# Ledger of designs, part 31: VH-VL binders against Uncharacterized protein C28H8.2

Target 1, 141 residues: Uncharacterized protein C28H8.2, of Caenorhabditis elegans (q09243)
Amino acid sequence: ANFISDPRSMFPKMVRTKNAFHFLQYFMGTFRRMFRNKTEMIEHFNYYDDQVKGTDCHIQEELDFARFKSYFDRYTRTHYNPEIRIIFAIMTKDSSHMTVEFHVTSQSWFGFEDHFHMIIRAVNDENVGWGVRYLSMAFNC
Below, E stands for the ipSAE of ESMFold2; O stands for the ipSAE of OpenDDE; V2 stands for 0.75 times the mean of E and O plus 0.25 times the DockQ between their complexes.

## First folded at step 18 (VH-VL; framework fv_bepranemab)

Design z3 (from y3 with light chain I97T; at its last look DockQ between E and O 0.52; V2 from the best seeds 0.65)
Fold by OpenDDE, look of step 18:
Structure z3 (fold): chain C 141 residues (1-141), chain A 119 residues (1-119), chain B 112 residues (1-112)
Amino acid sequence: as target 1 above (141 residues)
Amino acid sequence: EVQLQESGPGLVKPSETLSLTCTVSGFSFSGYYIAWIRQPPGKGLEWMGIISHSGSTNYNTAVQSRVTISVDTSKNQFSLKLSSVTAADTAVYYCARSPWYDILTFDYWGQGTMVTVSS
Amino acid sequence: DIVMTQTPLSLSVTPGQPASISCRSSQSLLDSDGNTWLYWYLQKPGQSPQLLIYEVSNRFSGVPDRFSGSGSGTDFTLKISRVEAEDVGVYYCMQGTQLPLTFGQGTKLEIK
């Protein structure tokens, strides 16, 4: 797999030798930190090693990481009590690819319950380790 | 192109209910909030309330007892109803949107519609 | 409610000269999370308000760099480094730190 890290990635450098599970934990941890302990953070993790049919939102087209970071940074400043759920995480048998869908629910500044879905496709590079190759999201879908 | 357009009767009698519609296009309801802001002639701006895509609302307490904001997704419309109007409710009424990631930022506004309360 | 007070209420500026508008809040706009929710809008003659600055100092997309916002706590300032004819209108500050959202009285900017 040709893995190229986006220099505009919202995610800091991680230990690339970690397995997929650790990658997901790191990913979720990043979101947790971004909420600056506005935390009634609830994390649900479901990992599947085979194909699972999940219900996803009408995910928009691929979003660049810089824009995603900008949106999410602003989002976390105006939202509270996040609940982050991994709806599904599916890995190929050769452990080279993983698709994960997150569902994030939170309370907005006005007291509204907002939520969005995001789907990431991660690739396991033998040298670099796991990284996000594709990211898309949909809000309140 | 993002568009918001207010519409409704330009004249309302005292004690009646002001009813306006904000028709939007060029963006998805699910990703934005819609606020109503009014401006009396020659005066400043007053935030009246805001609504989410799901119909959840938050109102300015100054008008809360008289105001109702709603959404009709099938028509791409948001509605403002203000009951028991008086001359003090004469104003240009705007609808404005804010994105999901910055709910306090009103980035697009309608052209506004003038409503006069008069007998 | 948080009262927003702008000064001056009107100013006349020669094109190319700088302008400065002050906005003061009746209480600090710094929230418990360290955010300051102060916005600037411009309403040009015969038009609807348009966003200039969000969160004190961030220019909205398309806003010329001659516009800048600054301040903290209860004192905020909008500056225009070189006023142009297109900058004519009424400027409003708005706070979002506490509900209800409230606006300043507006500052009318005219060209000499």
Scores: ipSAE 0.709, ipTM 0.884, lowest interface PAE 0.6, mean pLDDT 86
Fold by ESMFold2, look of step 18:
Structure z3 (fold): chain C 141 residues (1-141), chain A 119 residues (1-119), chain B 112 residues (1-112)
Amino acid sequence: as target 1 above (141 residues)
Amino acid sequence: EVQLQESGPGLVKPSETLSLTCTVSGFSFSGYYIAWIRQPPGKGLEWMGIISHSGSTNYNTAVQSRVTISVDTSKNQFSLKLSSVTAADTAVYYCARSPWYDILTFDYWGQGTMVTVSS
Amino acid sequence: DIVMTQTPLSLSVTPGQPASISCRSSQSLLDSDGNTWLYWYLQKPGQSPQLLIYEVSNRFSGVPDRFSGSGSGTDFTLKISRVEAEDVGVYYCMQGTQLPLTFGQGTKLEIK
């Protein structure tokens, strides 16, 4: 018997929303709580489309869902005390697309303070609501 | 091409200060930590400490009273100073990097530089 | 400090045969979140160390699939399913569960 085959498939706790304000609150909330909490990590990544693409200034290849999840899984296991705040958020006139920049700080296991900017492009799907389609990371760059 | 290159004097007298540099190229070190690790002749590896691109440090308690690791961001250079050296400090000295997403993984190392402490 | 003890300290292997290297820690490497920070490095003759395995069992990019890592708690193993001439060198385990980071004393692999 297969009890676990996909972290998102075993115990789904979160459903997307069509409300932009709720999306931002839930996205930031799960982001903060996922540090050293695997259940919240799963819930946070349910806000990312399976086809999500993106970049990081230190990684030359295009990143996909699996790569983002792997990097954040490793990062959040060695960092603590996260803070995330919105720098800007803009939405298309038809309320179908949103671009949001966040500033993130955390402390590493070595006791260093790290910070980065994270820019997401989210799409409001008519069936499921807001989801992250594109992510750009700017770790100290 | 990712490269780390250690350099230093090769020979240092007892009681003096050992001073080494690690010059990085082929990557932006702002997304990486740099560690210093040494290997006495015919022996294993000893982690000495690690530094962030912003200059924050964490040292091995065994050497913390004698070691200083620093960074010059304008030159992409990291430095190691070890004071009051003895023959026990004779070793090959390496610098190594770890990425922001996996800070305990040293994915690239320099070629190493041999330092001999001798009268 | 966590002491990492490797056995054997040296082994000679006929090309094409398997090899197994043990690493034992003086304390459990399992942290409070359930993670195990155990790494394997290879230092080929005249070269600097290169990463083989991170977090017990994950092969680093470009590492052949004949290398595998396993273990838990205090006991860890690196296996080479079929030793090749290019695999000669000294193998080191490292722990990252507790500062300071510490390495095993090394296991020298030679070809018969």
Scores: ipSAE 0.676, ipTM 0.838, lowest interface PAE 1.1, mean pLDDT 87
ESMFold2 (binder alone), look of step 18: mean pLDDT 91; pTM 0.926

Design z4 (from y1 with heavy chain W100S Y101S I103S; at its last look DockQ between E and O 0.29; V2 from the best seeds 0.00; counts 0 for: pae E 3.7 > 2)
Fold by OpenDDE, look of step 18:
Structure z4 (fold): chain C 141 residues (1-141), chain A 119 residues (1-119), chain B 112 residues (1-112)
Amino acid sequence: as target 1 above (141 residues)
Amino acid sequence: EVQLQESGPGLVKPSETLSLTCTVSGFTFTGYYIAWIRQPPGKGLEWMGIISHSGSTNYNTAVQSRVTISVDTSKNQFSLKLSSVTAADTAVYYCARSPSSDSLTFDYWGQGTMVTVSS
Amino acid sequence: DIVMTQTPLSLSVTPGQPASISCRSSQSLLDSDGNTWLYWYLQKPGQSPQLLIYEVSKRFSGVPDRFSGSGSGTDFTLKISRVEAEDVGVYYCMQGIHLPLTFGQGTKLEIK
């Protein structure tokens, strides 16, 4: 699926009473479903690829969501068989914020294994529940 | 500055194995891909194959049975081996960088190295 | 394999005049998502190829704006608005929609 909104909107807000674990499961599932089962799809001469790689595998903080969306749309179109793993997760004591680090492995359309780290900071909104607030990424680190 | 440099014997006998090395500098090849492309004298370009930093490869079926591309991360080097060479394998051999995981295009090329197959 | 056909194979141009090179693919380079994967390279005399245009019309970094690419489907064109001496070389189109990657025969551009 191709989204027209920013990546934050890719994952609908969950009910406030739902716990963080369910949010993570939904996030991972939604992310997984974005990947394609295609073997010969090419999307871009990836200017965004260089930007999200970071220097020395430093994760870019607070990525521009429009830029991220463009990159991610192309990435998911050109990669398949994702393996999404939670590497780190922490939540504030008041359960208002959560930081999660994902490690994603996938196969490119030309058969290579790629991976990236993605860090999201989610917030439990007062009335709308959990949602992604910030996102950062490091490609093939 | 991004640099790629091919090296290896300029002369190979028929039926032997052509062996070239591509040394990269000015960038960390993690996240990039290296392709081998050759050009016979006075002719066009032929894509031979591509490799990732992790060693994953994809080859042109036209040479797949004879070609092996590998990587040595400790030396920042990539290698091309082409077995059972004939005169048809005489060409300038280039290594080139592909910067994208979602597309294959080559933004930086080595200077190329001429390999002649002759007895 | 996708066959790339360039025309003309050679071109002689007076400096300051425009040049146009055609590239035709044996099948569409448009994917199901609306992207077209056509690239142009220039190989100057005694040098390695260098990227000029990607995705039909996007200039690579450092490429002068006198270079432009256009086209769709199976028919593409590289144009040089004002040819300069430094533009001499062989131009190649390349498709990147399917493996193996394939190039056109090349178009040799010379100065009159």
Scores: ipSAE 0.464, ipTM 0.787, lowest interface PAE 1.3, mean pLDDT 84
Fold by ESMFold2, look of step 18:
Structure z4 (fold): chain C 141 residues (1-141), chain A 119 residues (1-119), chain B 112 residues (1-112)
Amino acid sequence: as target 1 above (141 residues)
Amino acid sequence: EVQLQESGPGLVKPSETLSLTCTVSGFTFTGYYIAWIRQPPGKGLEWMGIISHSGSTNYNTAVQSRVTISVDTSKNQFSLKLSSVTAADTAVYYCARSPSSDSLTFDYWGQGTMVTVSS
Amino acid sequence: DIVMTQTPLSLSVTPGQPASISCRSSQSLLDSDGNTWLYWYLQKPGQSPQLLIYEVSKRFSGVPDRFSGSGSGTDFTLKISRVEAEDVGVYYCMQGIHLPLTFGQGTKLEIK
């Protein structure tokens, strides 16, 4: 039998988990790792739906996937030693939606202690698993 | 509308303390760091230091022994004090902000205030 | 401290012609994570500095496409493809890899 490779994709898209506990574990884990490794940053963003929308307390307009990716890209390059923990997590009765608040702390490049709250709404897609549909951020609000 | 406005005395005598205030408006104060940057006449820019909304500071080592930067959150004001001034401290003094989410892009600057150190 | 050296210190350019400004750092601006911390500011006559380029080549919001940045390590260049009258002023590079933050000495761009 002849060996055939497919060079068409360098970065295969992940299939997410349908387990809520594993989703949160992986979401937080990849969040921490993206501060140290650009490849891990790409993996973290794979947990966000392409149509994700949201807000930030410093920005008046609604934010989209590209704007969130740009914010995290710049934040992770100027901040270090992240800590993320769950403040609360609630699910809808049908277990198809979850709202989670995280508290994130880090150190800025200047050595300042920094923090923000991040609230996500995640949807459990029957084909793909849990993904972030909405994101609200409060950077030092 | 984002605004930063420096204010303070235009003339300070040698050996005295220079005291400046940066009043900010048009943005949520706690999302930004404020830097002080000065420019001697006919010369380039010198970063003096930066402060977070919580009052943490980092200073240029060249002026660290003489500079104090502080914040009064109730008045939306940042202050710079520079002790034991000499003629070398004559400059235009700017305050500038940077988003705390990206602390190295100074996106808005005040108009600057000239301070002359003279006998 | 990292010394930032700009060349030339002064430029006179006919409107519509290209301009190029070099900035050299005394140490590499590339960090261990592969990021390069080089910035360009423009100070127009009688005005405060304004950010043009961040992280070597990224244009800040509202900056015209005629401005571009390039370079790596210790050698960096700001290019203006077609100089306009509004581009006059002093251009500064800044490094953000080590404290204290330091600026180049400036390059004055004039028309004619």
Scores: ipSAE 0.323, ipTM 0.741, lowest interface PAE 3.7, mean pLDDT 85
ESMFold2 (binder alone), look of step 18: mean pLDDT 91; pTM 0.938

Design z5 (from z2 with heavy chain H53Y; at its last look DockQ between E and O 0.49; V2 from the best seeds 0.65)
Fold by ESMFold2, look of step 18:
Structure z5 (fold): chain C 141 residues (1-141), chain A 119 residues (1-119), chain B 112 residues (1-112)
Amino acid sequence: as target 1 above (141 residues)
Amino acid sequence: EVQLQESGPGLVKPSETLSLTCTVSGFTFTGYYIAWIRQPPGKGLEWMGIISYSGSTNYNTAVQSRVTISVDTSKNQFSLKLSSVTAADTAVYYCARSPWYDILTFDYWGQGTMVTVSS
Amino acid sequence: DIVMTQTPLSLSVTPGQPASISCRSSQSLEDSDGNTWLYWYLQKPGQSPQLLIYEVSNRFSGVPDRFSGSGSGTDFTLKISRVEAEDVGVYYCMQGIQLPLTFGQGTKLEIK
């Protein structure tokens, strides 16, 4: 991946892909790898827009980039062996937005098998490619 | 408002089974684990075990031969059973929850229920 | 089992003065990724325990910034920069690196 700097940024930005299938494979691949270490978590969150918003049914407040990263940082320290699978993917007629539902399973530190669903809305930015704009999490709500 | 409430008999005879319930409200329990932790009078805290929303359990080896923790999802209740009790099991019994994003933090505790093993 | 040892077992402090509580574990609480699994709880008189600090130094929601945690390996400290009357109670450290989860024996904080 090549970093592209623009006039608004003092730091390089990670170049994403404009290919929908590559984005989904990278999203899922980096999702699994973020359970391994902090470097891999940074890589996964490079696919989230800075303006990402979302919800979780157990958390009253709207979630943003920092809060998603914080919750997943804590979750991945006590969960292992993640599996992530696409349940469905739907794209808009102009191929600029997609909605994807994933099913996630993992093993907790206590030895339990946990699972949840995630729904993302991703936007294909013409300059940088696909990024997650919205994330909804459902721990058996 | 998150609430956990323990209930059960205050007095249990030696050799019998202690049975407690933890009734939860103010949150959807499916995103949380429930632990049972006890405190003998004048002493510290002892973790007894923990249960997932799906009913999987992990017990402290010190009590695992005698303890059963279970969940009744239709009643929003978690249960603790401790068999063959002795005076050493006299304690305040707490249930506590931990959230999906940080399962080792017990962020809310019930008020506790005192159980005395005597007579 | 990991033994958690707290010192002192009792502490009497003048309001407005600092307090420091030590917790030592029989084994390192640091995992292979560098995370350290040490927690602090406060049990006020007649109440159930409440979470103060998770993973060594992170204050739980609503915990005043006069509480701070530090340490690594096997040695940990909870500090209260200015003790207030509401801080009275028994403080417990807990380890989360190994089952069974274990607590220290407690440190009773009193106001002089």
Scores: ipSAE 0.697, ipTM 0.857, lowest interface PAE 1.2, mean pLDDT 88
Fold by OpenDDE, look of step 18:
Structure z5 (fold): chain C 141 residues (1-141), chain A 119 residues (1-119), chain B 112 residues (1-112)
Amino acid sequence: as target 1 above (141 residues)
Amino acid sequence: EVQLQESGPGLVKPSETLSLTCTVSGFTFTGYYIAWIRQPPGKGLEWMGIISYSGSTNYNTAVQSRVTISVDTSKNQFSLKLSSVTAADTAVYYCARSPWYDILTFDYWGQGTMVTVSS
Amino acid sequence: DIVMTQTPLSLSVTPGQPASISCRSSQSLEDSDGNTWLYWYLQKPGQSPQLLIYEVSNRFSGVPDRFSGSGSGTDFTLKISRVEAEDVGVYYCMQGIQLPLTFGQGTKLEIK
């Protein structure tokens, strides 16, 4: 498994943590900061160490970090008032793998309510800690 | 391949309603917005309005009272209706898409369909 | 509405020579976050418009690097470093800072 982040990643300053909860918090924080100085930002963080089912989303194929960053950068420039929620979380018993689904709702440039889902699959390295292994997005799923 | 195709009657009588359809293929329409833009013969471009995947719309105030843009998700079609047409509404009508991450960027356009308003 | 004014309205260029089109807006196209919402489109003869540049200076996929956009505030420029026959058509700037979206009058580029 590759635990090294893509240099094109939108998370260049992310630090891997050995605690899944802290990793998620950090991830969400970084994600939130990408909205810049947007007002009315709402963050809902619900972490579960067992399977919690949320809304089923038709996630697209894995995106490379460069493409993801490009999309998200443009998205944050044309959207405001984001609400970020963890709607799905599951972790293996040995705490080696975690899958989290985020739901993001925001207002578009024209005032339309938009939303997308983002699935993160993270892997825990005993030495390095948690890191993103898989990233996928789906809009209006 | 991304495709947008406008269709409808090429001739409409004054005072009647112009009705066009934009059929899209090659992409998931839920991830895009669709705008209608028209071009009178020999003239520039006029943005008429835009519709989201959810059916939310914004219109150019110049035509707002006469324009209705809608979506039929079952057919992958978007519709433009313009009521009470006059000769001034004679134009090539385009539908264009913009991605969910950039609503202002019309990255693909249909070929356009000419509509003539005449008695 | 924001008025977009292009100059010149027509341009005849010898192949291989550079071209420059100006677009001015009646209001600033920069938002409070520092983003500038100016776009360039090309409509080739008998075709639909196609995207060239988004947000002042970003080339759309497939657009040759001989095309470049620049500017800020209310003054913008599209440049073609070496005009080719395929560059013939009408160029439009568009603003997206506020509704309704508005286009310039268009600049017709021809080859000498």
Scores: ipSAE 0.716, ipTM 0.892, lowest interface PAE 0.6, mean pLDDT 85
ESMFold2 (binder alone), look of step 18: mean pLDDT 90; pTM 0.916

Design z6 (from y1 with heavy chain P99E; at its last look DockQ between E and O 0.48; V2 from the best seeds 0.00; counts 0 for: pae E 2.2 > 2)
Fold by ESMFold2, look of step 18:
Structure z6 (fold): chain C 141 residues (1-141), chain A 119 residues (1-119), chain B 112 residues (1-112)
Amino acid sequence: as target 1 above (141 residues)
Amino acid sequence: EVQLQESGPGLVKPSETLSLTCTVSGFTFTGYYIAWIRQPPGKGLEWMGIISHSGSTNYNTAVQSRVTISVDTSKNQFSLKLSSVTAADTAVYYCARSEWYDILTFDYWGQGTMVTVSS
Amino acid sequence: DIVMTQTPLSLSVTPGQPASISCRSSQSLLDSDGNTWLYWYLQKPGQSPQLLIYEVSKRFSGVPDRFSGSGSGTDFTLKISRVEAEDVGVYYCMQGIHLPLTFGQGTKLEIK
């Protein structure tokens, strides 16, 4: 594993990718793997900027990195067999920003099918590559 | 504000069906599960079952042959029906909400409704 | 079914003194990936239960710092560092590792 400094982080991060296609594949792949165990969750959150901000339609205040990580940590303890699919992906002409909507499905511990949508805005940083700067989650709202 | 409110008859005759409703407000319930939990007088809590907004259910095996939990999304209501009741079904009945990201944490409960099974 | 056993069933505490409530499960509440599924609820007189502690030791929003949870495996403890009058009621532990969800029989806390 390769680590470089990121001015947006107090801790060294693993090197990301500057390739948009690889970023999406790695983001989705690590997303699925975080349901396996907590060690795999660290890999997924390496793709989020430390100052990531965002919303959830059930929560009125703005959410930060720690809150998103806490939500996913709790969600993955009781949900299994994830599927994540791209609904749309768009990129600025200069390939420096992208917006992607995902649809996520999983099976809950009670045996119910659950799903939600995620919209990310990611920025391609010349030192660290693509990272999520904004995240919006929507649970049927 | 988040509110859950149980309602139904206070008295039910033995062998009949107990019917209760849980009316919810102050949140978009389509992202949450609703559990039914009862408490016989002077005794502890018993989880009876849980339902998603889409109508999927999971029941306590102790009551699964007699219990039906359902949802009416047009009324923001969840229902519990318990058939063939006996005096042992006398209890305060609660509905409780679980969070979408932590489905084993029941963060809001209704005030409860007392149901007595007696002739 | 997992049986949850609380000790003591009743506890009388002078105001300002600590209190400790034990909960023991008939099976480990630790799952294969290291998560422990133990919860605490308080039912104040004439009220519905309210969540105090989730995941063994995490306080729910608005729960005072004087409440703390600990334990592992099959043995768990809820502590109140300084009991206040508002803390009276019945305390229940609950397990969430497998169905059916089950509660302890309750521990009644009183002021003496």
Scores: ipSAE 0.527, ipTM 0.803, lowest interface PAE 2.2, mean pLDDT 86
Fold by OpenDDE, look of step 18:
Structure z6 (fold): chain C 141 residues (1-141), chain A 119 residues (1-119), chain B 112 residues (1-112)
Amino acid sequence: as target 1 above (141 residues)
Amino acid sequence: EVQLQESGPGLVKPSETLSLTCTVSGFTFTGYYIAWIRQPPGKGLEWMGIISHSGSTNYNTAVQSRVTISVDTSKNQFSLKLSSVTAADTAVYYCARSEWYDILTFDYWGQGTMVTVSS
Amino acid sequence: DIVMTQTPLSLSVTPGQPASISCRSSQSLLDSDGNTWLYWYLQKPGQSPQLLIYEVSKRFSGVPDRFSGSGSGTDFTLKISRVEAEDVGVYYCMQGIHLPLTFGQGTKLEIK
């Protein structure tokens, strides 16, 4: 199926990139920056080429980016030392669509190790490049 | 509808262990923290501790040596155990939840359950 | 522990009149990231506490706009622009910057 890119559905602070890998790196960087100074102590970016399916437990339906942003803004205020990992990535043969699962681990205010999964579906626009089309999250699974 | 409900014996003898249960409904507990807060009659609120769905706990040092908070995921229940109780432990006990993304904001509380420590 | 001190401890207000409750912390509630961890709860008679304000000034969902929170550092205020009968109860401030979480003594609001 052909995917239609809707600029309105793109992550507001994201910049489209022509290369899928660079897009993922950029996305991860943007995500890390949301932790502000809390990423300085422990910041990990792991990318696995092996398609290891993560648990899609309790994945919510598609989140809008406003809600996404709200959750993360609040989350990053009370969590520290994130470790961000790409644990799953699959791309269509025509390189028009990509599904990526991120696993994020951090320390909460109470000293707990919390983690969540974030699944994004990215679309490659032939002119603009890659951008986030869909987003889902699952916490502590 | 989000609901938390505390339950347990209303009377406990001194030196015994107070045991309460918080039953949650209307939400998936995996996305929340659960705190226990108590209120002696006519007094203010005391935060006792907090637990995540994974069982990780953090306790108020004032009760840490006597308190145990746990979770039973199969029952959607959280438990509070307070050992070696005295009259000072007489209080209404509340459980309260906070979102995973805002863990310090207790947005929903149980109705509370009164526990009296008396011989 | 951080000590939270509320003033006054009791307040009698005529309906329609404003009310103001002060909460002071023994230490600053401002963290290095610029967040301030002060919360307000209301416990109505015979009920459990309910959230009013989080992070100094943010109203919880469903909380009337007659409630407002302000302050910084160690000095915070909850204001009710027009007190109503349903506002009767005990108000508590809570700090979340350091464990254990601690509450103020509570301020009992009554209607004249």
Scores: ipSAE 0.733, ipTM 0.904, lowest interface PAE 0.6, mean pLDDT 86
ESMFold2 (binder alone), look of step 18: mean pLDDT 91; pTM 0.930

